# Ledger of designs, part 32: VHH binders against F-box protein 7 (SKIP32)

Target 1, 328 residues: F-box protein 7 (SKIP32), of Arabidopsis thaliana (Mouse-ear cress) (q9xi00)
Amino acid sequence: MTSDALTIPSELESALRLRTVQYFITKRPWLDLYGVHVRPVPPFGSTSRKPHFDPALIHRCLPDELLFEVFARMMPYDLGRASCVCRKWRYTVRNPMFWRNACLKAWQTAGVIENYKILQSKYDGSWRKMWLLRSRVRTDGLYVSRNTYIRAGIAEWKITNPVHIVCYYRYIRFYPSGRFLYKNSSQKLKDVAKYMNFKASKSENLYKGTYTLSMSDDKIEAAVLYPGTRPTVLRIRLRLRGTAIGANNRMDLLSLVTSGVNDEEISSTEEDILGLVEGWEDDETHNPDIPAVSHKRGMTAFVFVPFEEVDESVLNLPPEKMDYYVTG
Key: E = the ipSAE of ESMFold2; O = the ipSAE of OpenDDE; V2 = 0.75 times the mean of E and O plus 0.25 times the DockQ between their complexes.

## First folded at step 19 (VHH; framework vhh_7sr4_2)

Design W6 (from V3 with T108R; at its last fold request DockQ between E and O 0.42; V2 from the best seeds 0.00; counts 0 for: grease 24.4 > 24.2)
Fold by ESMFold2, look of step 20:
Structure W6 (fold): chain B 328 residues (1-328), chain A 123 residues (1-123)
Amino acid sequence: as target 1 above (328 residues)
Amino acid sequence: EVKLVESGGGLVQPGGSLRLSCAASGLTFSSYDMGWYRQTPGKQRDLVADITTGGDTKYGDSVKGRFTISRDNTKNTVYLQMNSLKPEDTAVYYCARGYEEFPDYGWRFYDYWGQGTQVTVSS
C-alpha cells in the first residue's frame, strides 16, 4: 500500500546516470569489435581512476532489479543501445515489458484493444517487432522544413534589380497524445527548439493542433488555427517515410490548405482543430472573405532532427552555405 | 543573432513630428520585410507600417498620409517619419522583421521584435 512511484531509490538514481557510459560504449561499437576500450578523460590530467567513478565497472555491477527499473524508464532508442552493452543488459532489454510500454505510449490514441489486435495480426505477438517496424511519428525531436523564395530588392547605387533569397522554416513537434506544435519562423533551428513546447506561452508564431496517422498509407492529417481578426485554419497533409526501414525521419508535404473559419467555430473549438475541419473539402471555407487556397510553394519535405542533435544540425547553416537540398 | 534597437521616441505636442529609427544587426537585413507596430496598455499590437524588400509600403488606416516608412539597406536601418501627431498615437512603437509563409499570397509574419520606444503625444 506504500507508494514508491514518487521516490527513486539511490541505487536507481545512480543507474540513471549511466546514460553517459552507454553513450561512450554504444557510440563506438567498432572499437568494441576490435577490443579497444575508451576511458573518460579525468579532470586536470589525472590518470588514476581509483578515486573517480569507473563507468564500465558500474554497468556490470548493477543488480538485475535496478536494471529493470532503469530500462523501464528508457526511451526505445536507448533500449537498443543498452542491448549492446553486455550480455546481461541484452537479455534484460529483451523483456517484452519495455517494448509494450513504448508501443502503448506511441499508439495511445488507438486504444489498448486495437493495439493488441494489431500486435497479434501483423507482428506475431512481438511488441519489439511492432515498435521497430510499425510506422510512427518521432516525438523525440523536431521535423524541420526549410523553405526559400526570391524577392526583388531595392535598387542601390551601381546595383540594378538586386535579388534576395528569403529563408524561413516550418517546425513540427508531435506528441503521442495526438497533439502537435507547428511554428513557422525565419529563426534557425537551434534558436527555435527551446520554445517548441506547450509551456511556451509567448512564442511568436507557435500554434497548437491535432493530428492523425493513417497506418494504411502512412498519411498524416493535421490542422492548426491562425487566430486573429481574420481567423484561418491551416490543414496540413503529410506522408511519413524514412531513409531506412523504421527510421521515420522524413515527411513529404502533400498539401497545405488555408480556409476561413467563422467566429462561432473559433469560440467552441480551441483544442480540437482537426475535428473542426472533419469532412471539409479542399475548396471549402466558412468565411467567404477568406477563400480556400491550396498552396503550391513553401512545400519542402521535412527532415527529422533529434533534440540532442539540434545545436549541430546542418539545418542551422544559412542557405548560401548549405551543401545540399533535402528532397522528398 | 538578429537584434532590433529602436530609438527616436519621446514627448511631443499634438501636431508635432518625430522620426523613429530601428537599427538592425544581421547580415540578412536587406533580404527581409520590416515593419513598425504600436501597442497601448491592455491592447494588442497594431500595424503602423511595413515595407517589403522591394520598397513597397503599407500603412494602417489611422496613420496613412501622416506617417512614412523607409529603409536604408546600407545602414541596416528602417525609419518611421511621424507627422501631424495626435494624442491617439501615444504608444510604445516596436520595430519588427518579417517574411511571407506563403509567397504570392501576402501572409506576412514577424518573428523578430525590438524592445520598443515610447512615443507620447500630450499637450
Scores: ipSAE 0.573, ipTM 0.830, lowest interface PAE 1.6, mean pLDDT 76
Fold by OpenDDE, fold request of step 22:
Structure W6 (fold): chain B 328 residues (1-328), chain A 123 residues (1-123)
Amino acid sequence: as target 1 above (328 residues)
Amino acid sequence: EVKLVESGGGLVQPGGSLRLSCAASGLTFSSYDMGWYRQTPGKQRDLVADITTGGDTKYGDSVKGRFTISRDNTKNTVYLQMNSLKPEDTAVYYCARGYEEFPDYGWRFYDYWGQGTQVTVSS
């Protein structure tokens, strides 16, 4: 049983050898705290010989090595925010290592080798460029779609044909693993967000699914299983887009198809719901008693909401105050 | 805040009748479908009956012909009249607010629930 030693391509070894983060012996600014003259510390990785005086106490007290370690533990979104703090932080955040890790995590399902190929062929070997330009699902929040429909009411007294507007939401949380959580609810975002995790056992109408990003990087195929006496798979096709480069904060709903699945299939595919879909034909069903239905209503685009913005999101407003809301 | 409060549960003999009420607050009651569910210990919650905003009703097979769901929008209340009660009807009954993810397909979901009321049918 020859252990197929995964021959890490030499290019990956060279990338691993780029572990020589030349620890630029960044002057330890805390050593200067003991002296009368605090020497300006150059920005992290700066070859500039010009003394850059940083008046910020944090830069005087925090070694560049530690700053780097802090940034290495930040989420990409936080790195983006950090880049807006000061020039030194902006420069530090540009370190390819941060973006490499972010990219490899974001597209982990494609595999390391494939990611390096794409990096070289499409993004000129720039991890930052790849991060910004390659479509990806965001995992630092929720994709939310607000949907409305009209229902007939009961005729009462002077109103013979009352109609009601009902609002419900679709919530999606993606994970880099290719798994995602799907929830439909009339509840507000702020009330739902805390339950959008795999450990939430008590959440109603929370479903687990699997998704794939297409080779074109902008299309998502996702499947969710509705359990019950009539097990049904929801097949979802989405198109990922953004209001700005690298934002990936919008998803267009391209298709929603429900179809039947066999009980025997459910037991075998608990981990891969997409495996229940042999094809993406609109008429495909694995249970004749539950025909495939293509849904044309409730096709509102998804808007991304970071977790830190959940409480302040306009999506928490009542429908009466959101008549002007456009998903963009 | 949306609140649903069930009442009217209790002990009844087989063949007896009960009327459950669910008072809703914190919502535009007339705009939502309402439903009754029941649950026994260790089992899943099952739909007993539901009523749409338009007054259309659906019943579980085990309760058809015996139970009647109705609503009074002026009182923000949904009712479940239970007649000819059987021991197998013993459960905690829950009121719920519903909506349809697929209105054309009639797939209804529920996401607000009351605390439940105990119904016990015993000789």
Scores: ipSAE 0.834, ipTM 0.937, lowest interface PAE 0.6, mean pLDDT 85
ESMFold2, look of step 19: ipSAE 0.561; ipTM 0.820
ESMFold2 (binder alone), look of step 19: mean pLDDT 79; pTM 0.790
OpenDDE, look of step 19: ipSAE 0.762; ipTM 0.905
ESMFold2 (binder alone), look of step 20: mean pLDDT 79; pTM 0.793
OpenDDE, look of step 20: ipSAE 0.800; ipTM 0.922
ESMFold2, fold request of step 22: ipSAE 0.498, 0.379, 0.445; ipTM 0.786, 0.732, 0.736
ESMFold2 (binder alone), fold request of step 22: mean pLDDT 79, 80, 79; pTM 0.792, 0.797, 0.792
OpenDDE, fold request of step 22: ipSAE 0.830, 0.834; ipTM 0.936, 0.937

## First folded at step 20 (VHH; framework vhh_7sr4_2)

Design X1 (from W6 with Y105L; at its last look DockQ between E and O 0.70; V2 from the best seeds 0.68)
Fold by ESMFold2, look of step 20:
Structure X1 (fold): chain B 328 residues (1-328), chain A 123 residues (1-123)
Amino acid sequence: as target 1 above (328 residues)
Amino acid sequence: EVKLVESGGGLVQPGGSLRLSCAASGLTFSSYDMGWYRQTPGKQRDLVADITTGGDTKYGDSVKGRFTISRDNTKNTVYLQMNSLKPEDTAVYYCARGYEEFPDLGWRFYDYWGQGTQVTVSS
């Protein structure tokens, strides 16, 4: 527990401060603050508010390790503001071990040696610069693509040619390990988010796969297996981008390809689906009963939503209240 | 929020008939494809029948000619008329709501399911 201004708190004050930190961790007021700051602003029917937060209170209440986690989630401009709050926050933001640990976790698949080479060659030896500028997928929420299409309905006695708008979503959750989860569903973000984990193996339309991110062009190669009697691989190609430097909160969907795989290939490479299809052409299939198809519908860009914001996202609005529709 | 509630299951003798109903809550019932699936313990859910928003129907091979799916959008209800029932039809029957992610494949994905209704055909 850190003391301020030469004041040494009593054991009773220290105990109350620990309970206050546990209360804040349980309530998570600073996660709401920084989630609201970085989440997409809804274009219609939403309210925007500034957080009402005393930075000196947070400094007195948080262990250093939780301060590191807060700072790791900040955008570059907000890190500049945090450096102005107090001396402790300034030194914490400048701590190279904090940023080194964050980088090694974020790019763990490359390994320590390769990350060090990249650090020196591209980021002037600065772990903080690497964390802020090097492309990385967000792993603290979901990337969401909202898609719509039109279907003819059944003619009814007053309606000769009814038309229906169907809304469905693609959900992606990335892990630093190189694994990811993919779900397609007409269920809304707030209803899906709790099932986007590897323990939810019985969740409908939840698929597991692997991905890579190319640093040179921000392209993501990803693949999942649709299992069953006619196994099918879905190959997903994305381009990572952001609404601001370091945000990494958008992805363009470049292609969706389904192809057949045979049972022998599946049993030998179940954990590395992307490696199985490495080098495959877009029209390649290894099961003639399942032709390769490059899909053109449902290609709306992905928007990142932190887990703390899933309940309030505009992506939960019903189709009749949506302020825009996107079709392929 | 969409909820699907099945009814009409029960015990019936071979050769008998049952009519299953699935009541849906929500303003989006008529915009989605509907289906019936069945499951015996330890097995995967099998397609029994589905019906599109436009009224097109599809049936599993084992039930063609015996079962009929229909929908009534004014009542937000989908039905399964089951005739000439066999002991092999014994299962829990589930109502489902779905959509089509990949139109070129004709694949329907079902993401809302009812609680299921038991159908038992004893001989």
Scores: ipSAE 0.539, ipTM 0.812, lowest interface PAE 1.7, mean pLDDT 76
Fold by OpenDDE, look of step 20:
Structure X1 (fold): chain B 328 residues (1-328), chain A 123 residues (1-123)
Amino acid sequence: as target 1 above (328 residues)
Amino acid sequence: EVKLVESGGGLVQPGGSLRLSCAASGLTFSSYDMGWYRQTPGKQRDLVADITTGGDTKYGDSVKGRFTISRDNTKNTVYLQMNSLKPEDTAVYYCARGYEEFPDLGWRFYDYWGQGTQVTVSS
């Protein structure tokens, strides 16, 4: 049984060759209004031997090699934005190496070999295509859901039956490792974002969990442990979607189930909570004092907020100033 | 910015009384549950009492019948009247804002903690 060693295509060599590709820019008079001169870039694979002068200061000051190095360190979504700057940048961003690295990082749990198989079988060997079309949880920010409920207030002299809207948020930070952080808080996004890391282990109402993303139906299974005297597992089922191709910036909450877990089980599986509850029925509990509950309230969809947008996000506004909040 | 400031702590003899106050700012006070917690060095924070937006109250078992939590929405203040104080009540008392993530479970979560006020019960 000759183990067909899938020869990792020499894409690395091609990527290295692309580092030396010089881009040509044509004049666009209308860009003068913005102080930018952009020249057309030759088609991918074309080489021009004619020296060209790029009037753009950034291109004069930043050699192509350094530009490449800068892009190699950029996040994929930033590369996307960069591609909108000029033709040269757009061409540079098309380098498969950038997308390869992004893909392998995003789906690292599947392993390199499996990712290559998927690349070839489903995405025609295009890393960029794979990045855009294959579902993935974003790790460059937080998924946030705003939840509101109404409560009765205390009757005052002028108001006999006051009602109050209470707002809290659910925060999820995913990691490529299959781990995620879960936090509930009434605090603002900009404040919570500062503490949404594994080092912040002492933060209140921050829980660690594990998740899986289905390859077939964009569903996420996740579980977190609420520790304490009555340890409770929160099982979360989500559906990943996007407002645009490759955005992956929305998650619908499909199911939220809390179940009791016994102390012995916790001690054995602290790192894989999802594994612990694998195969459990929704009504299953392993602590008779804690019934399994399928929650129907607080099922608001999650919206992704990149870290760079955390401070400016509308989610930082008080509920009174939020007009109509649309999660979809 | 949401701020909670506790006051009223101090030294009291066993059997004495104290009234703690927590002044809240930077929030719509009436829209949130409020709670008092206490903590001793090296121990976990324990719920002393909480009060909902509707005025429903819950007490820790150790303080039931002795402590009373109340709120004044006009003053954005929550109070903890502590009577018949015992040495075991010695702790730092914290005020916190609360909400319910899982109403079916009756779980309340608390955040925006104050700095705390020291209560010492000693002869």
Scores: ipSAE 0.818, ipTM 0.929, lowest interface PAE 0.6, mean pLDDT 85
ESMFold2 (binder alone), look of step 20: mean pLDDT 79; pTM 0.790

Design X2 (from W6 with T28R; at its last look DockQ between E and O 0.67; V2 from the best seeds 0.00; counts 0 for: unsure alone 64.0 < 65)
Fold by ESMFold2, look of step 20:
Structure X2 (fold): chain B 328 residues (1-328), chain A 123 residues (1-123)
Amino acid sequence: as target 1 above (328 residues)
Amino acid sequence: EVKLVESGGGLVQPGGSLRLSCAASGLRFSSYDMGWYRQTPGKQRDLVADITTGGDTKYGDSVKGRFTISRDNTKNTVYLQMNSLKPEDTAVYYCARGYEEFPDYGWRFYDYWGQGTQVTVSS
């Protein structure tokens, strides 16, 4: 049986229409792990592709773990609005245990002792303040760099020197464990996002690696291996930033370096490509047939797109409808 | 949505010819590099030929002089003319669309693939 919508406060119904909440309830397939079955029913004659949330399932849809996942993705202003919805949401927003767990997960590579030291010295003992203000890579979406270049085309009827804009993307997904995924592709964000995981059995141009984040200067060091007969390491250096304090939704691409790797180094590694190239100079190569190159093009800054915004992101627009921009 | 559909495969005698075609759907076909790859069971895909947006071609060593790649941007189609076929050319042939990650250095990657078409060279 369904429940009557009249039993649900209007503030709760409005909050459940928030994009983040709708994504977790309707579009995130792992919600089925909690036994929640959401069957959106569009209005009669509707042309909308957006599913309607069935309020009959509200009593089952947001266990404490999901509520915290929703709140951990919100900026402070949205948290203020969420805390006004009901007593359970206000309690959850104020519960320091949930914020502590989020912080220790997000900065797990530093360890518990270092995180407590930082908490006390910089965040007045407030786990919530630390979560909202301390720089961290976002792990709830993709960092996306759109790159374009111009290429001469084949002459066609009435066109003497055709010129084409070629568009491709760099996609990065970070994990709190220190692992990351890198993909370069001409495929659009909405087509790529579902394959950016370690379970993808076959994914073209998807590379796995490790990264480090320096909290003193917000620099990220990462590396992946391009395999083959001429194995090549790609070293990626980034600087984390944001459009607002604590947003962590932008990364500048500081350098891209490709270098040759010899077969002995690959065979002796323990799948830690970043550790293999630790201490290498930018002009260093261990295969003279593959010179070290510090690339100067394809260096557009990364924009973060949360998983709940993938389908509607402007990064899915055709290249002729997107701004061309340079990093700087 | 970009889709690549190969056709023209089949059974042919040694020394014979086949013409593969790959129809591409989607905007901006003329803006990307195109290629043909082949795969025998248990092996990775091998480059057969590719062609840039500007018409420059590259061929695998075993097919040079026998195969010709071409493209028709008005029909969104890339072709592979295969002459003087040998039994070792037996494979599944895939059409692919690509781009260069580092355009000044020719680092080409392919991220759209067709379903493949079987070419068998025997009597």
Scores: ipSAE 0.569, ipTM 0.826, lowest interface PAE 1.6, mean pLDDT 77
Fold by OpenDDE, look of step 20:
Structure X2 (fold): chain B 328 residues (1-328), chain A 123 residues (1-123)
Amino acid sequence: as target 1 above (328 residues)
Amino acid sequence: EVKLVESGGGLVQPGGSLRLSCAASGLRFSSYDMGWYRQTPGKQRDLVADITTGGDTKYGDSVKGRFTISRDNTKNTVYLQMNSLKPEDTAVYYCARGYEEFPDYGWRFYDYWGQGTQVTVSS
């Protein structure tokens, strides 16, 4: 039984040989208003031998090779935006290499071989298609949920039964490695975002966990350990969704379960909290002093905020100004 | 910006009393739980006392009956009255704003910590 060595197609060579896509010269009349004439230029690596003069200063000053290198270092979503700039950039961004790298990075936990299998079987060998259609957690920002609850206040001379709305946030930063950072805080997004990294492990209420994303139903299983004298595991079930194809910018909370963990178990599994709780029932606890609790409150959906938008996000507004905030 | 500023710490003899104050700014003070923690060098921070928006209080076991936490929403200030002080009470005391991640379970977390005030109980 000859193990069909899945020949990794030398896609790198084919990506460099992007054959001459017939460029339809479409006039952009609106550019004439600005005295700018944009001519279609062949994409980087095209076989076009015709000298093309690009009137754009950036294209005159930046060799195609360097442009390619710049794009190779861009995040996939930025590549998407870049494709809207001009025809040259649009065609350059279509290079399968960029999307291959993005896909392999995004789903690195599955391994290279498995990703190629999936590519061929489900996405017709198109890395770009795979990137757009295959669900993935975003790693270029934070998932944030805003949660509110009502509490009684202290009666004052003019107000007999004051009620207060308390707002707190849950922050999740995912990593392609299957690890994630979890933080609960009443702090603003712009402040929290500065400390949402693994180096900041000493920050208050910042916890490390592990997660898995299912291939079939866009569900995320995640677990994080609340350390201390009463170690508690938080089990998080999420559903990943998007407001647009490929956006992956929403997560619905399906369940939140806290359970007690014994000290012996923690010592053995510090790096794989999800593995520790694998197979646990929702009502299962391994510390008699800490009951298993399925939480019903604080189940607000997560919205994704790219790092570049953190400072401008509406989530930085006080609750009074976010009365109509909708997550979905 | 949310700021918490502790005051009232100092040196006191065993059996003495101190009153700590924490002045809060940059927040709707009445909408948040407040707490006092203490920490000694090389040890973890321990809850001393907390007070909810509704005025419910909780105390650490070691300070029950001796310490009293209170709040004045008109002054945006939380207080810690410490009576019958013991050498074991020597620590840096921190004020913090609190919230509940799991309101159905009552699990409270604290953030926005002050700089702390030193309390030293010594003969």
Scores: ipSAE 0.782, ipTM 0.915, lowest interface PAE 0.7, mean pLDDT 85
ESMFold2 (binder alone), look of step 20: mean pLDDT 78; pTM 0.783

Design X4 (from U6 with T108R; at its last look DockQ between E and O 0.72; V2 from the best seeds 0.00; counts 0 for: pae E 2.8 > 2)
Fold by ESMFold2, look of step 20:
Structure X4 (fold): chain B 328 residues (1-328), chain A 123 residues (1-123)
Amino acid sequence: as target 1 above (328 residues)
Amino acid sequence: EVKLVESGGGLVQPGGSLRLSCAASGGTFSSYDMGWYRQTPGKQRDLVADITTGGDTKYGDSVKGRFTISRDNTKNTVYLQMNSLKPEDTAVYYCARGYEEFPDYGWRFYDYWGQGTQVTVSS
């Protein structure tokens, strides 16, 4: 049996174009990075009697460098739709330099020479194939782990045994540089997302660290320092996965270990916490007052939420509303 | 939106007493741990007392035996009764809401804070 290529219905094509325009208008996280003064994109022509969109006007308003940045943030399906919008978008998406720059940025810690070796040996010289198929952490949003635990409460009116559900989250934001941000908080995703950056100097319980991703088994090694009178390193081991090939939108939490560090180690390793703990065993501590602990609770899998979806995510619902209809 | 509002601060003589209150709104009060911290100018915040959802209390060494933390879940309020006040107790007192990142190991973190209330102990 033969299957024809899927013909895109006209209503889906219209929704794709409108969604892309709304993304440009409403989401501008990259414009501050480039400092570009871009004229607003009008939804309609100046004298139009009926509403319509002209995708060519969007192209005239944005230089190629900004289009590359937008396309690098799209999932493969959206990228295919973008190549159908107009001739200029099609040529931009097919440009090998666009994909080369995206790959070298995403895997910048390996360096240019190593990335060229991998390109040739595993991806047939295709930067686009490498971008779409090689494992990478997502850097256009947050990975979120929602955790709950139960505490027995004080019995004061004995109609039912009181049960208290405590909900807290682990938030991770990765950067292509090999740095990452970690936050634990009971605050909801929509309230936290704006503070998950290196400029948020007064954000509570926000920790900076480094990570690595092993391309052979998709394991992530990461570490942060909990400072204070009893400094403690938190070592985080994860496995990257996805709901579809190339999605990279899930992470399993393999282990979560806290260990003591001594004062000399803190002073010498301000920027490379992961390098400090290289080679440590899981039961190793460098401060006998702080035993190593392999934690077993609070280890739910991470779900990736793109920045444009933060306000609408179901992860913002209170735990009582989410748990009421959960099946076993 | 979770909001914590402290009240009850003021000026007292050494040996005197004050009772601080912290009213919580905009979230579930009874599900979370509560605490009091204090801060003097130029110093970091120090734990004064905390109280778990189950009523277990912990105190800083310098206030143990003189201060009492309590909570009333029906009024969404945490109290700090401060007796036998000393000039060293002079600080801004902050109410905080917390949780445990590692359940069973007692590593409590606080992520909501009130505006603070000034307590001054002076002759």
Scores: ipSAE 0.613, ipTM 0.841, lowest interface PAE 1.3, mean pLDDT 76
Fold by OpenDDE, look of step 20:
Structure X4 (fold): chain B 328 residues (1-328), chain A 123 residues (1-123)
Amino acid sequence: as target 1 above (328 residues)
Amino acid sequence: EVKLVESGGGLVQPGGSLRLSCAASGGTFSSYDMGWYRQTPGKQRDLVADITTGGDTKYGDSVKGRFTISRDNTKNTVYLQMNSLKPEDTAVYYCARGYEEFPDYGWRFYDYWGQGTQVTVSS
């Protein structure tokens, strides 16, 4: 049984060749304001032998090699934005190497070999296509859901039956490793974002969990442990979607189930909570004092907020100032 | 920014009384549950009492009948009246603001805390 060693295509060689790609410039004075004078004439993988002068200051000051290095360090979504700047940048961003790295990082849990198989079988060998079309949780920000519920207030002299709208948020930060951080808080996004990391393990109401993303139906299974005297596992089922292709910036909450877990089970599986609850029925509990509960309230969809937009996000506004919040 | 500031702690003799106050600022006080917790060095923080937006109260078993939690929404303040104090009540008392993540289940979480006030019961 000759193990067909899938020859990793020498895409690396083609990527190196792209580092030296030169572009032609058209003289359009009115485009100077936009820096859009560069015409990427050469096909992908080709280099121009003709010297050209780019009137754009950034292109004069930044050699193509350095531009490439800058792009190589950019996040995929930033590459997307960069592609909108000018034709030269658009062409540069098409380098498969950028997308290869992004894909392999995003789906690292599947392994390199499996990713190549999927690339070839489902995405025609295009890393960019794979990046755009294959579902993935975003790791460059937080998924945030705003939840509200109504509670009775205390009667006061002027108000006999006051009601209050209580607002809290759920925060999820995913990692490519299959781990995620879960936090519930009434705190603002901009504040919470500062503490949503594994080093901040001492933060209150920050929980660690594990998740899986289905390859077939964009569903996420996740579990976190609420520690304490009554350890409870929270099982989360989500559906990943996007407002645009490749956005992956929405998650619908399909199910929230809390179940009791015994201390022995916790001690054995601290790092894989999802594995612990694998195969559990929704009504299953391993602590008789803690019933399994399928929650029907607080099922608001998650919205993705990139870290760079955390401070400016409308989610930082108080509920009273939010005219309308659209999660979809 | 939401801030909670405790006051009223101090030294008291066994059988004495104290009234703790927690003043909240920077948010909608009336929309959140409030609670008092206490902690001794090396031990976990334990619930002393909490009060919901509706005025429902819950007490730790050790303080039932002796302590009373109340709130004044007009003053954005929660109180803990502590009567018949015992040496075992000696702790740092913390004020906390909370909410229910699972309103259908009644699971409360506290995410804002005061700095704490020391209560010492000693002869």
Scores: ipSAE 0.828, ipTM 0.936, lowest interface PAE 0.6, mean pLDDT 85
ESMFold2 (binder alone), look of step 20: mean pLDDT 79; pTM 0.790
ESMFold2, look of step 21: ipSAE 0.382; ipTM 0.717
ESMFold2 (binder alone), look of step 21: mean pLDDT 79; pTM 0.791
OpenDDE, look of step 21: ipSAE 0.812; ipTM 0.928

